# Designs tried in a protein design chat: VH-VL binders against Phosphoglycolate phosphatase. Part 6

Target 1, 238 residues: Phosphoglycolate phosphatase, of Staphylothermus marinus (a3dnn7)
Amino acid sequence: MIRLAAFDIDGTLTINRSSTVLCLEAIDALRKLEKNGVIVVLVSSNALPVVVGLKKYIGLSGPAIGETGALIYYGEEEIVATTKYSAKQAYLDVLEKYNEYVYGSWQNMFRLHDYALKIRKQYLSKDNEIYSLIKEYVENKYPYIKVGYSGYAIHLTPKDTGKGKALKQIMEKHGIRREETMGVGDSIMDWEFIKETKIKVAVANADPELRRKADIVTTKPSGYGVVEIVEKILDKPP

## First folded at step 6 (VH-VL; framework fv_felzartamab)

Design p48 (from zo3 with light chain K49E)
Fold by ESMFold2-Fast, scan of step 6:
Parts: sequence; C-alpha cells; structure tokens
Structure p48 (fold): chain C 238 residues (1-238), chain A 119 residues (1-119), chain B 107 residues (1-107)
Amino acid sequence: as target 1 above (238 residues)
Amino acid sequence: QVQLVESGGGLVQPGGSLRLSCAASGFTFSDYYMNWVRQAPGKGLEWVSDISFSGSTIYYADSVKGRFTISRDNSKNTLYLQMNSLRAEDTAVYYCAREYWDSSGFDYWGQGTLVTVSS
Amino acid sequence: DIELTQPPSVSVAPGQTARISCSGDALPKEYAYWYQQKPGQAPVLVIYEDSERPSGIPERFSGSNSGNTATLTISGTQAEDEADYYCQSADSSGTYVFGGGTKLTVL
C-alpha cells in the first residue's frame, strides 16, 4: 500500500543517536524499498549537498529534503527553495550576542536559508536554557524566523517553511496521497514531517514525546528499527 | 497585510447550487494549503474541505462529499467552493482559512460569507 | 470519525485563571490548536502546536496537551478575554475536527 517513505537521517539511519556512522542494514532496507517501487525521501536539517550525496551513493531515486525543509532536490536540473527568506542575518546576530554559549556549524558555508548553531561543550548541561534564551531573542527580533533544537544543533529557519511543508510539496508533485505514506524518525523535531504521513513510526530509542505520538514504535533502536519496519511493510499475509 | 475576502453567499432553495469565492492578497497564495470552514447560526465551527498547493490533493468532510467541490486558481489568487444539492443543514457562514505552514492550524481567516438554504 | 469534547461554558472572575479542556482520542498523537471568536467576528488563532503562541497573543494565554486532554489556560483573565473558544486537531487521514466550543464568561 505504501508508495512513499520518508526517513530522518541522524539517529534514525545511523547505528545510534550519538554517532554519524550509518547502519548498513538500514541502508540495505532502503534499497529494498527502492527495488519494490517505493519512493524513498531523505529528510534532514543538514546542508543540501550532504543529503544529496548520501541519497546518490545509496542509490535512491527519490527526492531529498535539506536545510530543515528549505530546499528540495528533485534532480540536478530541479532544485527548489520552499522559502524566499534566509535566517542568515539572525544567525550572524546570535553569533555576536551569544558567542559565549554557541558557535556556528561548519555546514553554514553551504547553506542558503537555514542556519545551525552548536552549543559549546562546557554548556551542554544547560542546552535547554540556552535554546530557550536564543529562541526568545530571535523570534522577538526576527518575526519571520523560528528556532528549533534537535539535540544536535539549534536551527534558525524561516517560518514559512519546514520539513512537513517540503514533504507535502513532494507528495503533491508525485501524486501521492497521505494514505500511501510512511514517516520514520527519532526526534520530536521529526514530528513536523511524520505527522504528514499515514504510518507514523518512531524507532525504539526515539524521544519519549515522539514515541507517544507515533502509530508504531519499533522494538530495535535507530537503523535496526528501520530494518524492522521495512520488513513489516514489505511482508503480506498468506 | 494578509487578507482573505469571501463572496458568493446568498439565499438558495433546497437542492440548489452556489459557488463561493475567496480572494487572497498579501502573501504567495500558491505556497499554502487552503481550507473552507463553516459555522451554522449560533453553532460551532465545522471543517468542510482543504486543497493542496496546486490542487492535486483534496479532502472533504463526510457531510459534503459528492456535493461540494473545492478548487483554486493560483494565477488569480482565488479559492473556490462549488456547492451542489444544498440542504437546510448547509446554512452557515462559510470562512476561507489559510493553513499555517507545517502546523496544520489556521492562522488567517476571512470575514465569512453567509449561505442560507431555505424555501 | 473523531470528535473533540469541550465543556459548553466556563465562568471565571476577573484576574482569576480560566482553564478550558478539550478531550479526544486523537490528542495523544496530534497537535491541538485553539481559536478565540468574539460575536460577529472571524476566529483568531491563539495557540498552535499544543503550546505555542502566535505573535501578538498575550503571554497570559498558554496551552498544554497531555494524555487525551488538551488545555487552554488564561492566567489573570481580563474582561476582553470573554469569547467562544474552539479547540481543533487533525485526524490521521488528513481531515480536521473542531471541538464544540466553550463560552468563556468573565462575570
């Protein structure tokens, strides 16, 4: 029944939530979906080249979503921005004002709309307080920008875009209805796109909030949970 | 700056038809899902229909399926609702509403247009 | 075929805290949204995604969603807060549903 499956990358296709090492079994599972005619969409807050590179070398023909939904890659001749705004000015302002707590992500050199801040190691125990402080400052001063925290980075994103908006644009372009879709993730931030799908999946080690909202919580963590759900989707009763 | 203006309401006999329009301004119309929501006199809000960015994906409330047709013209920044086989229970103020990005709530509403189905 | 249940009315004295509940089976898995509607006017979004406030909405408005119940809380309720309040959520099939509405009376 499923014609499109959307996956978060970090913590979902990796061996665990503290590593960027891919779970090869999960990558093999994505290739099985591709071979069965399912459109596989990678969804990420990473800069577009990171996501496109991964999709290309896995061998997925589906679109890729980068910069927290601000950019969609349909192909080399079709890269679409979902917003005309950029968080660059807000990002530069935060770097100057809150340099004590945060520094810029190296990927910002390759970003156009969404900008990422990293919390300095010494302040990680106060990450939610720093996130709230920056969110309050930015959203009051830059009303067109929203602030989110993935547990990996604080993202400054134009309010008129997001992972869910990008996924809905892909579904519309490909003639895919919600009833034909599945979304998989590990963070409450992934709820933004997962809520737009029919089958809402959280891996076993996902945020408690995401596990509560999901239709299915896998028994295995991260990439191993992806293997589990893909096998269930491809199986059918006798 | 964002403005939604409904029109096309009026008095119609049971079994009749009406077409509502919603003129949008102050934003990029083609970047938003659009909705129709109605409210019977003295009653609560009832969602009627939504339409995707280009109109390829459409959903209806069960009470209007087969009778109402939602459509949009992005070149004219206009949302439509074609209402056929009207019943007394369709009497309501009809609002067009913009769906708020990825939040699935409605951030801007028009002032509404009254549809009265009566003999 | 989902439904959201709200009390038909809530009464509060000026300066006191008003709480309006919204209950339904979808709420553990879906966001709740809240709208304020004054007589003869279109609804105004006051809370989105369970607990977030749009620009221009006073800080006295807050929201939560726990178990099968979403709650709109108005701290230090003012006379101008007197209105009908509607909760709204989504069905997993891509449709939306509103609660029946709650009339808030401030003496």
Scores: ipSAE 0.082, ipTM 0.685, lowest interface PAE 7.1, mean pLDDT 90

Design p49 (from zo3 with light chain K49D)
Fold by ESMFold2-Fast, scan of step 6:
Structure p49 (fold): chain C 238 residues (1-238), chain A 119 residues (1-119), chain B 107 residues (1-107)
Amino acid sequence: as target 1 above (238 residues)
Amino acid sequence: QVQLVESGGGLVQPGGSLRLSCAASGFTFSDYYMNWVRQAPGKGLEWVSDISFSGSTIYYADSVKGRFTISRDNSKNTLYLQMNSLRAEDTAVYYCAREYWDSSGFDYWGQGTLVTVSS
Amino acid sequence: DIELTQPPSVSVAPGQTARISCSGDALPKEYAYWYQQKPGQAPVLVIYDDSERPSGIPERFSGSNSGNTATLTISGTQAEDEADYYCQSADSSGTYVFGGGTKLTVL
């Protein structure tokens, strides 16, 4: 029996990978998991308050992971940082040097460790070039920072943390073994936390690389695939 | 700056016991899964055991299960391996290894401590 | 329980590309890791998560994992790359296993 299930948000709990609109059927499926005793963990690169707010109004009681794994919310009196480093200085440096191409995410005022850059609309067609340029600059000058691109934002994250590290800490804190866990996502970048789970799930419209690594690939995309896997887990585990 | 230093190896009789220690420094020890990996003289690497951040989740290789006990003291930044009912085939250099924080790979290893099981 | 098979030895001339294979049934679904070990020294992680390089590892080292075979590739092999190389992987239950090792000779 699965005791903990971890879900990426954008592209996984939404109606598709190009929208932030939640799939309400997927939200209902998460509530069904909790009613059956499964701890539901939301995993995100968003600032912690965004993830916690979403989890609160869905009615989920489990922990939340924000800032690409740098922060874990266990409750109002227990918020844990998984790193002692901050990407703030690297972020300010990049804003100054590459202001022509990028600007800061409004969420940065609510961040402590992981910092996000948005690519200006006129340069979106060259997003991979700009990402590579910033990655090379930051990783050379700040060897303790790693640079990732979510498709929504470029993230500067301390190297000693990540979504997988945060999930492992949650499992340890709750006495959950790997064989009692499931992870669901849509991007190869989600592999960082999904690989730490027993049942590794990719939604139908996930990156081909994630679909190849997953134990289960749903037949339906994004949030509709979440409904599919939740029903399968509650009725008959793989 | 990350350092892992093993100690406690030596010569022991078959059926005897020995306790290995691994002193960690240069990182937050309580944030990492820790591993023991051994290598018999002139042979390849063999994974022995791992232990989670708090010590609540532990796995052993079948060859040592029931005889070896892994443990850790986070207040002392030290990993232990208690070896009981030692056999000749347990003769090896024992490495302490840190599990890479977000993967199942081992990013830092100690220099090893030799355990010889012989009469 | 998993089993990883490596060739016992690979020889390459300086400046040529060396390829070391690691085969096993788990590899289509599990990450491969690669370690370099020189005589009298502890192993050094050179590739993690199939293809990622730790800080300080030269760019001539690369990895891939396709089908049931993971491959460590060393482009423009140098004399200092002469060592034993071990692959490692895990099953989904957390059991770890090393390949038998490959001795790389550069001459």
Scores: ipSAE 0.006, ipTM 0.448, lowest interface PAE 14.0, mean pLDDT 88

Design p5 (from zo3 with heavy chain Y33F)
Fold by ESMFold2-Fast, scan of step 6:
Structure p5 (fold): chain C 238 residues (1-238), chain A 119 residues (1-119), chain B 107 residues (1-107)
Amino acid sequence: as target 1 above (238 residues)
Amino acid sequence: QVQLVESGGGLVQPGGSLRLSCAASGFTFSDYFMNWVRQAPGKGLEWVSDISFSGSTIYYADSVKGRFTISRDNSKNTLYLQMNSLRAEDTAVYYCAREYWDSSGFDYWGQGTLVTVSS
Amino acid sequence: DIELTQPPSVSVAPGQTARISCSGDALPKEYAYWYQQKPGQAPVLVIYKDSERPSGIPERFSGSNSGNTATLTISGTQAEDEADYYCQSADSSGTYVFGGGTKLTVL
């Protein structure tokens, strides 16, 4: 039986990959998982308060992972950093050097370790070139920082952390074995945590790379795919 | 270090069968998608088949569907390709290739094994 | 369905910039990958995810993917870069496709 299920938020629990509107049927499915004893973990690159706020108002009791794995929320008195490093200095450096191309995410005022850059609208057609330029600069000058691009934001993250590391720490704390876990996502960036689970799930409209690596690809997209896999797990648990 | 070693190639008559093996070492085999890619003499690369970590998800090129079967044994760190109803156009060097952990590219390739289908 | 088109050959003088194109309808939505193959050898990945370089690949190799065309660029081309180059991508059905290959001659 699956005892822990980890879910990406944007594009996975939403109605589609272009919207931040939650798929309410998917939210209902997460609550049903918890009712059946499964620990539900929300995994995100968003600042911790965004993820914790969502978790709280959905009514989920499981942990939350924010800042691309740099922070884990277990409860009001137990917030754990998975790294001692911060990308803040690298972020400020990039803002000064590349302000022509990028600006800071508003969420950065609520971040401690992982920092996000947005590409200015007029340069979106050159997003991969700008990403590569910033990645080369940062990783050469700040060897403890890694640079990732989601297609929405460029993230500067300490190398010694990630969504997968955070999920493994949660599993260890709760005594959960890999064989008792499921991971669900829509982006290849979610592979870092999904690969640490037994049942690897991609929603139907996920990145082709993730769909190829997944053990199960749902027939329905985004949140509707989450409903599908949750019903399958609850009706016929492994 | 990562190594992929193919074996099982050889000369076979049209309509015959052959089983290729790829022995993997230097990495956790069960954490990677595995692929077969072939190259006919003097021609380009052609993807043949892939298989997920557990073997639950398998895809084939249209040219080999129904004739070839990909499989893996994670306990032996070995990838297989069972080739049935072989045709002259299946003559090629067959490469075993490991897929990048986070993308659809192939980061390590074996040296290949030659399959010749002729009478 | 999905097809990637490469020029059959490209020639460049030593020290000059070589550009190899790869065109296909999938490329606006899918990553491009590039492989170098020398005679009698297995292919070697030189660019992944449009523009990333694997460890050990010289800085003179770079890649881009814009519109319907991915490009492999080799700046300051050296004699040792003479080889066949293949682009590769995936489609949304989970299949892979290789371009026809480009023979790079350094003369």
Scores: ipSAE 0.017, ipTM 0.574, lowest interface PAE 6.9, mean pLDDT 89

Design p50 (from zo3 with light chain K49Y)
Fold by ESMFold2-Fast, scan of step 6:
Structure p50 (fold): chain C 238 residues (1-238), chain A 119 residues (1-119), chain B 107 residues (1-107)
Amino acid sequence: as target 1 above (238 residues)
Amino acid sequence: QVQLVESGGGLVQPGGSLRLSCAASGFTFSDYYMNWVRQAPGKGLEWVSDISFSGSTIYYADSVKGRFTISRDNSKNTLYLQMNSLRAEDTAVYYCAREYWDSSGFDYWGQGTLVTVSS
Amino acid sequence: DIELTQPPSVSVAPGQTARISCSGDALPKEYAYWYQQKPGQAPVLVIYYDSERPSGIPERFSGSNSGNTATLTISGTQAEDEADYYCQSADSSGTYVFGGGTKLTVL
């Protein structure tokens, strides 16, 4: 039935939305999906090496999506860019202009297309104001770049890519139909890939907007919700 | 720069067949889902079919299932619509439309080709 | 299997705000898209992702999607905005649906 399941990482496979600590029960659930023939895809705004490292040490064989969909890792010999554009110039511009409020993510030294800014701790109470300021500046000056805020970082991403585009390319490559897919996330930003799947899942503590759009909202939060939905899927294998 | 040019329309009798083509240029054709959308004279837009990057995933509107076949040739940057068992209600301008990478919307359209099914 | 309902016509005076609605049960879960079509021409995308505007589309065009109704808003409507407007969305099966269209008259 389900042949591919795509998962957001931060807030979805972690113990909660404020931590990067993995929910080990959720990790075990992903391994069980693969043992039952389901392709597991990790979807993230993190730099590709972070996502690939996680996937590799969990023991997952499916593809990984990094840089908000700009890069897909199919294997060591096959890494594919989904865009020809880079947000690097816009990123450097913002760093110079708004250095009082933001600094560059350490992961940027491992990025090619998508660039991340962190809000300085003394300005976190004004995070939405700073996000809006940067979004208006960048999208006006760089019409090919979009700006998103994950709650973890402000991302500058080429407009012609996204998590949904990357997921559709993976489905095509593996001959997977939409009816055979599931997507799981915690942020409204995850809707861009979840909407491309048949079974649309939000964890219990997901953004209200994502819970409203999803077909299934788990009863348990974050990684514990992933365990819940995986157990339901495995109870009725193809 | 992005161009979609439809061809193959014309007059055909009920029960006949036609093959429409859409020649794409100005972008990497294999990076996009492609669609056919039609519009009957004086009426609204009606989605007909879409096809994934390599053609492995295809969907049809219920009104054309079993009669129409969408296909693509990425080596020629061309989209096709094979129309069989044509009916008077298939009379319409047929548009080729490109689906944006990360959305279910259509960012570029061809000028359309008229198909008239008449006795 | 989903349906999108638009008013068949909307009239507005030049310089006034035009609002075109699009209602359907899919809209809370799916993005709305808007197309402008002038006589004898192909449709042109004017709004995507509920509220985003493509490059080259005047800033007087805006969109929103609340509950089961998406709205296209044209502020300071110009004579050149006279056209048919179509909303479009997707369903969970991967198919697409257009609204019936709204004829905007500016006079």
Scores: ipSAE 0.033, ipTM 0.621, lowest interface PAE 8.5, mean pLDDT 89

Design p52 (from zo3 with light chain E52Y)
Fold by ESMFold2-Fast, scan of step 6:
Structure p52 (fold): chain C 238 residues (1-238), chain A 119 residues (1-119), chain B 107 residues (1-107)
Amino acid sequence: as target 1 above (238 residues)
Amino acid sequence: QVQLVESGGGLVQPGGSLRLSCAASGFTFSDYYMNWVRQAPGKGLEWVSDISFSGSTIYYADSVKGRFTISRDNSKNTLYLQMNSLRAEDTAVYYCAREYWDSSGFDYWGQGTLVTVSS
Amino acid sequence: DIELTQPPSVSVAPGQTARISCSGDALPKEYAYWYQQKPGQAPVLVIYKDSYRPSGIPERFSGSNSGNTATLTISGTQAEDEADYYCQSADSSGTYVFGGGTKLTVL
């Protein structure tokens, strides 16, 4: 029996990968998991208040991971940083040097460790080139920072943290064994935490690389795939 | 500067016991999973055991399960391997290794300590 | 029973490209890692998560993982690259596995 299930938010709990609109059927499925004793962990690159706010209004009691794993919310009295480093200096440097191509995410005013850059609309067709340019610059100048691109934002993250490290820390704190876990996502970037779980799930419309690495690929996309796997877990053991 | 220093190796008779230690410095020891990896003379690397950063999650290779016990003392920044019921096949250099901060790979290794099981 | 298979030896002339393969059923689902070991020394991580290089590792080292095979590639191989190379991956059951090792000879 699964005792902990970790979910990516954007593209996984939403109606599709191009929208931030939640799939309400998926949200209902998460509440059903908790009602059956499963710890539900929300995993995100968003600033911690965004993830905690979502968790609060869904009515979930499990931990939340924000800032690409740099912060874990266990409760109002227990917010834990998984790193002592900040990507803030690298972020400010990139903003100044590459202002022509990128701008800062509004969420950065609520970030401590992980910082996000958005590609200006006129350059979206060259997103991979701009990502590569920034990655090479930052990794060369700031050896303690890693650069990732989700398709939504370019994230500058301390190398000593990640979604996987944060999830392992949650598992350890709750006495959860790997054999009792499931991870669900839509992006190859989610592999960092999904690979740390026993049941590795990709939604039908996930990146091809993630679908190849997953144990289970749902037949339905995004949030509808989450409904599918939750029903499978609760009605019939994997 | 990350350092891992193993000690406690030596010559022991079959059926005997040894306790290995690994002293860690230059990083926050309690933030990392730690591993023991061994290498028999002239042979390849073989993973032996790992332990989570708090010590609550532990795994062993089938070849040592029930005979070896991994443990850690985070207040002393030290990793241990208690080896019981030693066999000739356990003869190897034993390495202490730190898991890479967000992956299942090993980024820093100690110099190793030789364990010889012979009569 | 999960295992990783490497060729026991690979030979290359100085300046040429060396390729070391690592095959196993875990590799489509798990990352591959590569270690360099010189005689009398501890292993050194040269590639992590299939294709990334740790700081201090020369740019001539690269990695890939496709299907059931991970590959370590050394471009413009130098005499100092002569060593034993080990691949490693993780099993979802909580165990780790190393390949048998490949002796790289540069001559």
Scores: ipSAE 0.006, ipTM 0.478, lowest interface PAE 13.2, mean pLDDT 88

Design p53 (from zo3 with light chain A90W)
Fold by ESMFold2-Fast, scan of step 6:
Structure p53 (fold): chain C 238 residues (1-238), chain A 119 residues (1-119), chain B 107 residues (1-107)
Amino acid sequence: as target 1 above (238 residues)
Amino acid sequence: QVQLVESGGGLVQPGGSLRLSCAASGFTFSDYYMNWVRQAPGKGLEWVSDISFSGSTIYYADSVKGRFTISRDNSKNTLYLQMNSLRAEDTAVYYCAREYWDSSGFDYWGQGTLVTVSS
Amino acid sequence: DIELTQPPSVSVAPGQTARISCSGDALPKEYAYWYQQKPGQAPVLVIYKDSERPSGIPERFSGSNSGNTATLTISGTQAEDEADYYCQSWDSSGTYVFGGGTKLTVL
């Protein structure tokens, strides 16, 4: 049996990948997992307060991962950083040098380690070129920082952490084996944590690269795919 | 001592039906996923179907979907396979196998029951 | 198009090391399992989780899984090890898949 299930939020628990509107059926499915004894972990590149706020109002008791794995919330008295480095200096440098192409995420006011850049709307058609330019600049000048692009934001993250490192720390703390876990996501960036789980799931509208790596691809997109897989693992057909 | 004993095999005509049973003993049956695995004469092993400990999660090999139905009765420690619309290609020894839940391997197997689909 | 590919046969002299390979797309992500089957008998699990041995399986049996290939190794092969060997793993749909089997001959 699965004892822990880890879920990406944006594009996975939402109604689609273009919206931040939650799929309420998916939220209901997460509550059903917890009622059946499964620890539900929310995994996100968002600032920790965003993830923790969502977790609390859904009513989930499991840990939450924010800042691309740099922070784990186990409870109000136990918040753990998985890295001692911060991408803040690299972030400020990029804002000054590449101001024409990018701007800072408003959530950066609430970040400690991982920093997000948004590509200005007029340059979205050149997003891969801009991503590559920033990646080359940052990784050469700040060798302890890695640069990733989800299609929504460019993240500057300390190299010694990630969503997978955070998830493994949660598993170890709770005595949960890989064979008892499931990971669900929509982006190739989610592979970093999904690869650390036994049941590797991509929603139907996930990145092609993630769909190729996953063991199970749901027939329904985003949150509706989450409903599908949760019903399957709770011993109930869709 | 863990034991799995299959029964219900036999000779059946194409298009016919058979119901296989697997009697389990020596362990808490309701704590394990159960499997049917078959082997055609002189051929290799082919997985057919599995069923969760409660009976609500079921998977089938594509070759048997829509024709075979796996079920279990935990009060009787028994696994079943209802086989309908049988074809010559279904001729095989059918094994009942217990799934090692934390690794997806089959740690105990029955002796098998032969199903022959022929005129 | 998911499958596990094994050589159809492997032959070794008594006391020599036998190596049986199993290749497939599932193996980089999922555990490999190995079964021994003697004529007229049910399969017996000899290796689980790539490299672990069940109680009662001789120490001469070992396993590994690297890249897209899992390997069953029998060191100091004995006449009683002559059998068919099958690998097994998960396919991409979450169902189980067996390799085609390898006949080990000890002569």
Scores: ipSAE 0.006, ipTM 0.421, lowest interface PAE 14.1, mean pLDDT 88

Design p54 (from zo3 with light chain A90Y)
Fold by ESMFold2-Fast, scan of step 6:
Structure p54 (fold): chain C 238 residues (1-238), chain A 119 residues (1-119), chain B 107 residues (1-107)
Amino acid sequence: as target 1 above (238 residues)
Amino acid sequence: QVQLVESGGGLVQPGGSLRLSCAASGFTFSDYYMNWVRQAPGKGLEWVSDISFSGSTIYYADSVKGRFTISRDNSKNTLYLQMNSLRAEDTAVYYCAREYWDSSGFDYWGQGTLVTVSS
Amino acid sequence: DIELTQPPSVSVAPGQTARISCSGDALPKEYAYWYQQKPGQAPVLVIYKDSERPSGIPERFSGSNSGNTATLTISGTQAEDEADYYCQSYDSSGTYVFGGGTKLTVL
């Protein structure tokens, strides 16, 4: 049996990849894992308070990963940064230089290391061009920062951290072997943490690249796929 | 500024022991998985062992399992490889390598230290 | 029991595109990494996570991973690119595997 299960939030625990509405059946499935003694870790690029708030109101006792792995919440007295760098200077620079195309995420006022830019609605049809422009500018000028695009936001993240690094630190702290872990996601961006787990799961509507790399691809999309995989895990003979 | 400097290589007879060290500087050593990778003269790269941030998770290549022991001292920013029951086939340049943040690639390597096992 | 297979050598004229393949059963499920090694030197990471390029690596280096084959592509190959190239991936059981290496000769 697995002892730790790590889940992406947006597109994985939601009703679909275009909504932030949680799939309540998936939330119920996470609570079932918790009740069976499995450590449930939420993994996100959101600011830490967003992820911690969600984990607390679901009723999960496990750690939470925010800011694309830059921060781990173990408890109210133990919040750990996985990097000494901050993308704040790069973020402010991009905001000024490319204000025509992007604006700052409101969550940035609650961020320490990873900073998010939103593409203005009128330029969404050119999102990959704008992403590439910002990526080239930032990575050339700030060699310690990497730039990613989730389809929702452009993230400026210190290169020495990531969702996988954060998950490995959690596994190490809790004495959990990779053989005892499962990771679930919907985006190729989630591969960074999913590859650190034994059971690699992509929901049915995940990126083709993630489905190709996964050990298990669920038959149902997003949160409904989470229900499917949790039922399979809990139904395994002891 | 990231530097990895290996030491402790040398000549040793079959069945002998040797301890390699890797001194790390320019980064927070305790934040990274560390690896030993070797290369026999004129041959390709072969992964030997890795060790997690705290030292609690360790893996070995089958060829060295039971004979080599990887360890680290985060207070000294130093990685170690204790090599016992050495064989002629262990003759190689041994590299210290830092894992990229996602745990499957090696972004910085030391210059290597040569271990020669011969009778 | 994972192996990565590379051609032992690839030859290309200066300015031409070099392509080095790396094939193995791990590659559909794991990222590929590429290292450049010049004689007497330590390896240098040139591509990470299939297709990403580290800071300081020329933009002529690119990578891909499709099916069971990862490919390192060097466009406009220069004399200084002459080296041995190794692919590397991860076995989900906790071990790492390197390809046998490809010697790239530039005319």
Scores: ipSAE 0.005, ipTM 0.429, lowest interface PAE 14.8, mean pLDDT 88

